# VH-VL binders against Putative multicopper oxidase GMC1 (GMC1), part 9

Target 1, 132 residues: Putative multicopper oxidase GMC1 (GMC1), of Saccharomyces cerevisiae (q04399r243to374)
Amino acid sequence: LINGKSSDGETIKIGFNTEYLLLRIVNSGMSGTQVFHLDGFQLIVLEADGIMIKPFIVQTINLAVGQRYTILVKLKSDTSFIRMINGCNKMMGYITKQWWFYKEGAHLDLPKNPNDVSIEHLPGFTKAELYR

## First folded at step 5 (VH-VL; framework fv_diridavumab)

Design s87 (from b0 with light chain S94Y)
Fold by ESMFold2-Fast, scan of step 5:
Structure s87 (fold): chain C 132 residues (1-132), chain A 121 residues (1-121), chain B 111 residues (1-111)
Amino acid sequence: as target 1 above (132 residues)
Amino acid sequence: EVQLVESGAEVKKPGSSVKVSCKASGGTFSDYAISWVRQAPGQGPEWMGGIIPIFDTANYAQKFQGRVTITADDFAGTVYMELSSLRSEDTAMYYCARGDEYIWGSYFDYWGKGTTVTVSS
Amino acid sequence: QSVLTQPPSVSAAPGQKVTISCSGSSSNIGNNYVSWYQQLPGTAPKLLIYDNNKRPSGIPDRFSGSKSGTSATLGITGLQTGDEANYYCGTWDYSLSAYVVFGGGTKLTVL
């Protein structure tokens, strides 16, 4: 999953002065595609499957089983909370997990559904083939 | 001092190519994306593409794909934009602009003064 | 291009307040930071607001920004004749091949 985290809906504290997140994401599931997204942030892809690649920028990453990426994310100084969305494609549709990054010292005042976006509306979302 | 210095005005014939340069200084080049944005007379800005020099990664707006090429010369601290198959509709002011670190389109904090490209016979 | 929609013009007297809207969709404003630019005749655009509501050094506090849902707003209070210019919003839109989009612009006239 994400930096070894697999908890659904948890909050993840980051340092007050954090300017960059370096994330290693992996689809360690048994089957099905995963979708990774940080609401309001661009993802700079530095490595794919352990190999350095020519970097590119996306807003959403689609991960096949066993794929992994190293991603750099630049944070804004006034960002207190970041919603991280991870969708997992199963035979019967997608399930979505959410994590919240928050900077140390920030007040936890998270709206229940601040953006109310479903996984199908994420930029660059790719619907995997089901049932073939 | 953060500064983007663009090359001089160009007058080109239809069907030719133009290559505009943007010299970045004052801490502008190595950690930032550099974009090219044009503005035709009386129109709003139009993003053409950008490059992240340290990663040698360029991306282009679909409208210009196949006609525009953006390159960086790391040693000279210069970014180039070459536009081919020029038409009268390409007559515009061409700006280079600095994006945030490794991020396109979040904002552009420094702009060159612009290079006028006129396409006429 | 007019992926982001702005009113073409707005006007007010010195000392008054104006707001300029910028409307988009979930693929741009809804999920990304918004910036605003001021362009005086014959000059390059100048950054006024970045990251939805922040001002670069040198920009007066009478300029403000906000974002709600898929729309953003630039507010200008205490209008001065020197504010007469074109104003553009901008943001990122991955659904358009990971490219930057700008609004069509709003001409502010100060009488």
Scores: ipSAE 0.013, ipTM 0.611, lowest interface PAE 7.6, mean pLDDT 77

Design s88 (from b0 with light chain S95R)
Fold by ESMFold2-Fast, scan of step 5:
Structure s88 (fold): chain C 132 residues (1-132), chain A 121 residues (1-121), chain B 111 residues (1-111)
Amino acid sequence: as target 1 above (132 residues)
Amino acid sequence: EVQLVESGAEVKKPGSSVKVSCKASGGTFSDYAISWVRQAPGQGPEWMGGIIPIFDTANYAQKFQGRVTITADDFAGTVYMELSSLRSEDTAMYYCARGDEYIWGSYFDYWGKGTTVTVSS
Amino acid sequence: QSVLTQPPSVSAAPGQKVTISCSGSSSNIGNNYVSWYQQLPGTAPKLLIYDNNKRPSGIPDRFSGSKSGTSATLGITGLQTGDEANYYCGTWDSRLSAYVVFGGGTKLTVL
């Protein structure tokens, strides 16, 4: 898994070994919350704002301005790509986009019609998160 | 060989709690999610929740939040599920199942044989 | 009611092919991997298909899976009497915060 993403206000840093993907996610914007989801994977939260916490598992992360999380993802041995869904709160609503992480050197036949996912339909996302 | 063995059948009264166990063997306990899935007579399976023992972290289906607790005893290689405030509609076969090591609910590759919980008075 | 919709029953003769559909929405099948399970009478469910179209070791290639949009399909070719069972699809669903949801099941009769 090689390629990361930077959205308007969010930066994603990637590192992994053969079994695990380690993600450091930051909402570096000055306004609006960010939402992060990896399709088909659970997110094991290991650190919040640089501090080790008791690990907890979520399917979706909501990041307020300036929040940082370190997330562990267990990879399948044959993973060639992972679909990432990002959302950000712009002008009274969430705008969601999907992005792809690719294994270096892999050639993939990707769908021509990607779906934007309504943020309230992401696993673990509650109605209350729309207001933050 | 992977093997999941649930505790014996239970008969409980409405309003009580039940705690069932699942012993995992075959070198799988520490690296895999263990989930509880129930099946009422004549119905399809219903996921209740699961735990990844190495992280001592449990997640629950919204329907069961506040009523179900899943815990792990790493030294005993055992996962427990406690369901409180029992009702007659909780009468079901309860399975423990091994989730994908990478995803809680993507699929369940091994299932125990199930244990029956009957709620009646 | 189940979140994922399956036909309650399907039937075919030995040697024929059947398909079992599983219909959902963008919040479940449309956005997530699908698995399929076979449950013979009196037994626990057994994994047939995972990640939309992959087979575990020991599952013959006459079982196949596919996903298109918000629907998934289990295909069984060369039907045998031993295939009579209930079949369930499964995936996760963000709307319910449930993580995992199953279909209501399809009873396959081979006669």
Scores: ipSAE 0.008, ipTM 0.540, lowest interface PAE 11.0, mean pLDDT 73

Design s89 (from b0 with light chain S97N)
Fold by ESMFold2-Fast, scan of step 5:
Structure s89 (fold): chain C 132 residues (1-132), chain A 121 residues (1-121), chain B 111 residues (1-111)
Amino acid sequence: as target 1 above (132 residues)
Amino acid sequence: EVQLVESGAEVKKPGSSVKVSCKASGGTFSDYAISWVRQAPGQGPEWMGGIIPIFDTANYAQKFQGRVTITADDFAGTVYMELSSLRSEDTAMYYCARGDEYIWGSYFDYWGKGTTVTVSS
Amino acid sequence: QSVLTQPPSVSAAPGQKVTISCSGSSSNIGNNYVSWYQQLPGTAPKLLIYDNNKRPSGIPDRFSGSKSGTSATLGITGLQTGDEANYYCGTWDSSLNAYVVFGGGTKLTVL
């Protein structure tokens, strides 16, 4: 369960005792595929385009324009930060952005390690996005 | 304590199928993923697939796709693994193992004692 | 054939220490948590380490784990004769239909 939330563009706060994260992910752009990933976590897909589906497990979600998913994620008791990776397919290649979920009360001493992951190497990434 | 109790040993002919059961006792299995892992004599463990009963969601290793079916009976507290088109290479110990809640499991904290399946003519 | 590579055997005397390596790739160890299992002859595997370096209740601190890049190691200090067993690493491989993979195992002999 999500206990609390706020955003400052790079970090998203969640409640101290949050055990489950329920995320609604949407590609609201006018063009380009988006990729969503949480480092070290499985994504349980519960809804596609607002409709309940038979749940399935992935590590990476590929979102076409206008596509949306509801995703459930289980957090571990010692989780203070979760790295969220978003990639967007653009004419000149992929643009990757990173955000952090952090538990309320956690010290915001985030790792600064640029270029430590490429979305092409994320589990479940499909190369079809590179050709469309 | 949580116990995973597996059904008894089976001896099968090539081409037949086998269905092994795993009952959870001392704990609730519905809140956890249950996997099936086999181990041939002298070999390491090999993951076959698993199920998350509360979501009625099963996944299988590619090697076993089309031959294995994993199901859950929430009322009986039992998970089943059925393997069809048996070959001599399917002779192994078959374990059920409990993963983390709602996650396919990067680890298995409780294991059944194993069910021996022998495939011979 | 195993997806994760382990040495087939290691040995040391009582009271000594050993390390057991487990080597994989970006799609498995590189992107996922690693677990370690001990298997005594005639028994089911038993969880020793989960989430790279954590111990379940009841596992002594002589057992430790670590992960770096696409490799993981299990460390055992203060070796006892009761530690003779096969040791397996495990993780999951993060393909579209995600599946669990294990190492081929390492037989530990305490001489």
Scores: ipSAE 0.008, ipTM 0.552, lowest interface PAE 10.0, mean pLDDT 76

Design s90 (from b0 with light chain S97D)
Fold by ESMFold2-Fast, scan of step 5:
Structure s90 (fold): chain C 132 residues (1-132), chain A 121 residues (1-121), chain B 111 residues (1-111)
Amino acid sequence: as target 1 above (132 residues)
Amino acid sequence: EVQLVESGAEVKKPGSSVKVSCKASGGTFSDYAISWVRQAPGQGPEWMGGIIPIFDTANYAQKFQGRVTITADDFAGTVYMELSSLRSEDTAMYYCARGDEYIWGSYFDYWGKGTTVTVSS
Amino acid sequence: QSVLTQPPSVSAAPGQKVTISCSGSSSNIGNNYVSWYQQLPGTAPKLLIYDNNKRPSGIPDRFSGSKSGTSATLGITGLQTGDEANYYCGTWDSSLDAYVVFGGGTKLTVL
């Protein structure tokens, strides 16, 4: 669903009564590892590389070039927005981008420091080579 | 109010199996992961495994892989843990604990009272 | 042997302050949220802190948590005799030998 270079701070609307998010995450880049995380949520992996698998839970998805996953996320009833963190491994380190899912009708109060996130401190992050 | 009610104490012989149950009451147990955590006398807690009932998916600690089986009966609202090939070191208090909404181990907000399993000849 | 290291015991007088440490590695505390549990004699563990520093409803603010690098700390102020218990830290382990790991525990004595 989300990969490559994109602007930080973009928002994605979801319906008022959304209880589950079904996300398809793909690393379609020619090089570089991607990291995907939803702040405060667990990711249930349902499908890997186009094949249904026995579900398992992770806190962060690490995607090598060409990898793809289908993930399910259970939303809490009191949640108005969800912060999504997408990191890309480039030659000199990780470049991070932040996105927000928000429920229809919600008032967004987004953080003013979009780079106030360290990819290496995300739950379940897998360290990768920053060069080569 | 949510409660986890475990089955009664067990006394087993070495080499046998034990099956402990955990009935969730109140709330929707299908929206949560249920884990089994044991505690030997004088020791800290040890995670054995957990299940996500809605997906009928269980994961186990490597130490118990092959000896432990965790299952769920969604209609009865009950989770089971069966431990086979019992040894004296399996003597412990066995707890079921609710993880938050499909989370295996971020935290456990409700715990059963514990079931004592004693393995002796 | 526990994966997370805690001091085996700590003690202080009523009204005093105490801190309990929990040390791990990058595969557990360093990359994951930490929880803390209180276990009174003869009872099941009770959640005190989740997501590093959050308190469940009903837990007084004299209990606090923090995390720095690969270590976490539970702070207790205004100690009461009813706080005598074993305290355990817990976290996710991304090494996947076990998905959840706990510390060996710290016995708090209030004298």
Scores: ipSAE 0.007, ipTM 0.555, lowest interface PAE 10.8, mean pLDDT 77

Design s91 (from b0 with light chain A98G)
Fold by ESMFold2-Fast, scan of step 5:
Structure s91 (fold): chain C 132 residues (1-132), chain A 121 residues (1-121), chain B 111 residues (1-111)
Amino acid sequence: as target 1 above (132 residues)
Amino acid sequence: EVQLVESGAEVKKPGSSVKVSCKASGGTFSDYAISWVRQAPGQGPEWMGGIIPIFDTANYAQKFQGRVTITADDFAGTVYMELSSLRSEDTAMYYCARGDEYIWGSYFDYWGKGTTVTVSS
Amino acid sequence: QSVLTQPPSVSAAPGQKVTISCSGSSSNIGNNYVSWYQQLPGTAPKLLIYDNNKRPSGIPDRFSGSKSGTSATLGITGLQTGDEANYYCGTWDSSLSGYVVFGGGTKLTVL
């Protein structure tokens, strides 16, 4: 779950003046790996498993069971919507879900959202990680 | 919009050090990584290292570790590259270049015009 | 030395098509995005292609990029005299602590 929230194709409102998005992501499941991605954004990793680390930058994060990361994202001045993609491995393959962040005051005319995105094509994704 | 302005040409003696500056504007300094890339006469570009100014975090190519220091001055909006223990082989054009958002420059979308550094005895 | 291999030179006439190759390994081109740069005499390099095949604003569609396995290709159609320049490929190398690598360059002569 991302920030304790579970949703599928829903929206998450953020403040009008938000310049930085600080996210705590965790794989709280009992089995299977998860992948995390913000479409069009770099993820700056500040903390791994509760420990501050030298920052590094990725486009996609793989989370084993129990792993957690603190991620900083710099928002662009013209950012009104951000698509978040989360994928998880299940016994019959994998499933993906997507959510949208939007700023207060933005139009709520979001793009069509079929919830059928392919995490296999995300930057930095590897097939081996998905099926572990 | 985006502009990277480098300091003037330098002539140095072997064994000395040189410090080149790159003044960034147009959102470059706070939002992006800045790298230093040099090019010796008749050679291709060579990445020396880069810095993410907002985190004051620098990474260096292994070849230059121990000789190169890259720093940022947030108040001046300027990134510096200091190369020590200069040799004649360090004679080159030195560029600063902007990497895409907070990445270590898998590509560079804007480049400074270059600073000539000549090392001679 | 150069980790990515490019042909040293290529020549073609105006209006023709040319391709420039860039060969690497699994730790660089095979696992990372490729960029291409044009360097006119006496100038700084200019970004032509990023993320394997994307053009920045202002770059004509006669420039194209592609990547297959551990190799990348820059294609230029409808050659113009103004295209005469050195061309460099670039990518991230994931080995060691990670670093940027460039090709040795290809001198394109038009005419």
Scores: ipSAE 0.007, ipTM 0.537, lowest interface PAE 9.9, mean pLDDT 76

Design s92 (from b0 with light chain A98S)
Fold by ESMFold2-Fast, scan of step 5:
Structure s92 (fold): chain C 132 residues (1-132), chain A 121 residues (1-121), chain B 111 residues (1-111)
Amino acid sequence: as target 1 above (132 residues)
Amino acid sequence: EVQLVESGAEVKKPGSSVKVSCKASGGTFSDYAISWVRQAPGQGPEWMGGIIPIFDTANYAQKFQGRVTITADDFAGTVYMELSSLRSEDTAMYYCARGDEYIWGSYFDYWGKGTTVTVSS
Amino acid sequence: QSVLTQPPSVSAAPGQKVTISCSGSSSNIGNNYVSWYQQLPGTAPKLLIYDNNKRPSGIPDRFSGSKSGTSATLGITGLQTGDEANYYCGTWDSSLSSYVVFGGGTKLTVL
């Protein structure tokens, strides 16, 4: 869940000159762990549950119900698209949804019906976290 | 060359407020966290708080919570620190200092020369 | 008051070695990187060491840092008269009440 949205295939436009993204992510669900990942980018964690912390870098964040993080992402000079992957551990299995950030002026040419991404294969994911 | 320049010395009465500024040059301050650190005569440095200008997000030491406000003016390249309800123990040299890119308190690589705030009747 | 404990003074002769200690707890030095600052009389502090043992450009290699457990040390070899100054350690505190903490300082005298 990014900025309150929860739909597959949604796109989010960012400014032409954006060099950094500041994201506030939260697991607002009532049950179930969420996984957050930006394909090809590292996540610089600045806040956890509203508390400023010493920054640290991860590739994937696992969010229990009600957890929240403030994340900084540094964009590459040639960044046109950023694929966001949100994984949810549901009762009978796992659901992965994808979102796209795109810079103003970029050609929006997203894959149609892309292959599903298993949350078990995301960088930094551990099986132990499924039982958290 | 990176340079931080604080505003001029201030003399204030107890109970008043003071607002000091820090102008960053030699690179944009938006690439760095800027902190305020004070040093009373004969004492060690004391971190008051800092701001990450790109986020307009400030954080403060517990001792100054409710009395200090740190703000940034992106267009002017300037960071401000306002300290209210002044008392004699606020007499100190006030420095602005640059943290490594968006990092709070890991270390401060550049310091201004400092500005003196004297609280006296 | 300072959260990190340093000896108030140390002294040595020119050409000798000196070490300055900095002691904290698990929430600060034990969990975070340590930096060291030199302050000459009438000047602002100057970064000497960051990330426990790294030197910024322009700092001579006779200055060194190390960290073990909840303590850190600053080493100065080949002591010179120009090294007379106050030295401060600094680190992040992981507690909710404070984010950046400094030591009380150590005055170095070159005999």
Scores: ipSAE 0.007, ipTM 0.550, lowest interface PAE 8.8, mean pLDDT 77

Design s93 (from b0 with light chain A98Y)
Fold by ESMFold2-Fast, scan of step 5:
Structure s93 (fold): chain C 132 residues (1-132), chain A 121 residues (1-121), chain B 111 residues (1-111)
Amino acid sequence: as target 1 above (132 residues)
Amino acid sequence: EVQLVESGAEVKKPGSSVKVSCKASGGTFSDYAISWVRQAPGQGPEWMGGIIPIFDTANYAQKFQGRVTITADDFAGTVYMELSSLRSEDTAMYYCARGDEYIWGSYFDYWGKGTTVTVSS
Amino acid sequence: QSVLTQPPSVSAAPGQKVTISCSGSSSNIGNNYVSWYQQLPGTAPKLLIYDNNKRPSGIPDRFSGSKSGTSATLGITGLQTGDEANYYCGTWDSSLSYYVVFGGGTKLTVL
């Protein structure tokens, strides 16, 4: 989702009056599954692999190679920051990355430790399966 | 302004099913999630499941999966909860409650008065 | 099977302050907003606090909420006899699939 950035704690600005986030997420890698999560928010899935589907709600999305989803997120009136967690399956386990959405005008005072999150402890996490 | 009005009390035999209704009045029905929460005599509330009428999407507590069905009739402004294979332990007050917009959320701002379902032993 | 723990009872005199605790885990209180409900005998629960510390219109400011880590607290100051009720905390639990959980309840007696 965020290309060219390798450091954890990257920030993404959203409009002051944003009430809903519409996000398009994709596992564009060829290595393994990816996990997407927004701390404290439910993800309303509207579209899968370019096809409109009957909406459903999850807290964490597991993406196989090439999968894509369109999700809607309802923001609360006091939301100034949203922690986004992305994990991907590598040979030695999951590698996690962290991004922050913040509303313009908000005081920026974000937690410093992105490594306090274990992908296995995210709600709705599903282990990758290895096939032959 | 907003009220949730539930159907009347029911007395059922073990093994039967019950279907209760919740009609929203005075507000925007389809913009909110509607949940069903029951409370057995002397016990705390227990969430059974909820539906987001605008998306026609329901979710259920694991304890009730396979026995409960929640449906919505957006035109009538009514949500239904059907519980099958009734047991004496299902004797409780059943509430419908309105959740946060588009999610069945961490809170319920309006509650029905409750309808009593008694399963004879 | 309750995943949220509350003390079964609490008591204090009129005009005093009480706090009611609600203890959970990272999959519920630790990662989600907490709500509180007041239930008077013979009535439906009434929303008292939502989003950890916010009050709906009509709820007096002597009711307050807070959350720290995996625990939440409801505070009531200036106790009145009309506050005698059962109090329940609530949140959603994300450990397996999304679902809502409530605490076991705390009976407040104003002596």
Scores: ipSAE 0.007, ipTM 0.565, lowest interface PAE 9.1, mean pLDDT 76

Design s94 (from b0 with light chain Y99W)
Fold by ESMFold2-Fast, scan of step 5:
Structure s94 (fold): chain C 132 residues (1-132), chain A 121 residues (1-121), chain B 111 residues (1-111)
Amino acid sequence: as target 1 above (132 residues)
Amino acid sequence: EVQLVESGAEVKKPGSSVKVSCKASGGTFSDYAISWVRQAPGQGPEWMGGIIPIFDTANYAQKFQGRVTITADDFAGTVYMELSSLRSEDTAMYYCARGDEYIWGSYFDYWGKGTTVTVSS
Amino acid sequence: QSVLTQPPSVSAAPGQKVTISCSGSSSNIGNNYVSWYQQLPGTAPKLLIYDNNKRPSGIPDRFSGSKSGTSATLGITGLQTGDEANYYCGTWDSSLSAWVVFGGGTKLTVL
């Protein structure tokens, strides 16, 4: 669950002058690992399980049940939309959900036919990381 | 116009250390990651490490962990790379390279001309 | 050793087309964007392709990139003598925590 969102296609408004996006992500599910990714952005990890750590950079994060991370993202000066991808490993395979961030004043005309995103095809992800 | 200018050529003895600099101009220094990439004679490029100046966060390739240090001086717009315990295999051209237009680059859009480090007895 | 494999050399005549392959694994090409660099003798590498198939401003459309599975390909059409250079692929490697790992390089000769 990301910021209480649980449905595909939801949108999240951010301020016009936002230069950094701070995200707190958590796998609050009862089973299965989760994968988190922001299209076009690298993620800097600031906190793991509530503890501040020396920052490190990844393209995709895997979350075991109960894990949580605080992530910082630098936005491009011309960023209007960011696609956020969350995948969850279920009994029948992966379930992928998408959300969108948009800046105040931006048009909300989002892509109508988003492609299926395989967790295995996200930048920086390896399937072995789900079983660490 | 974005430019990356490395410090001058160095000749060092085995076991010593070398510190080279890269001055960035023409762009917003703090908004981009800067990496160091070396190339030994007749070989391909090899990433050594990089730094994100605004966070003062450096990452190093495992091969160089423990003997390379990358630092940034935001006020001077300069990134430094210090390589210790020099060996003859460290003789190479050393480049600084800017990441993409994001802070964290996974490719290099601008390169310096390179500086030669020669390790000889 | 290089973690990405390229053919050591390729050659063709002016006006012809060549392709240069780059092979890796799931920890690099399979799950990450690929870039390509051109290096003329005595010069620094120059970015040709980023994000698998995009060209920076100033790069002619006769240079193209593609990616399939754990392999990537650089295509060059309408070969010119000035294209003689070494070509390198590059990508993130998640298992090595390396921002960029480079291929071993391919020397293109235009004869």
Scores: ipSAE 0.007, ipTM 0.553, lowest interface PAE 8.9, mean pLDDT 78

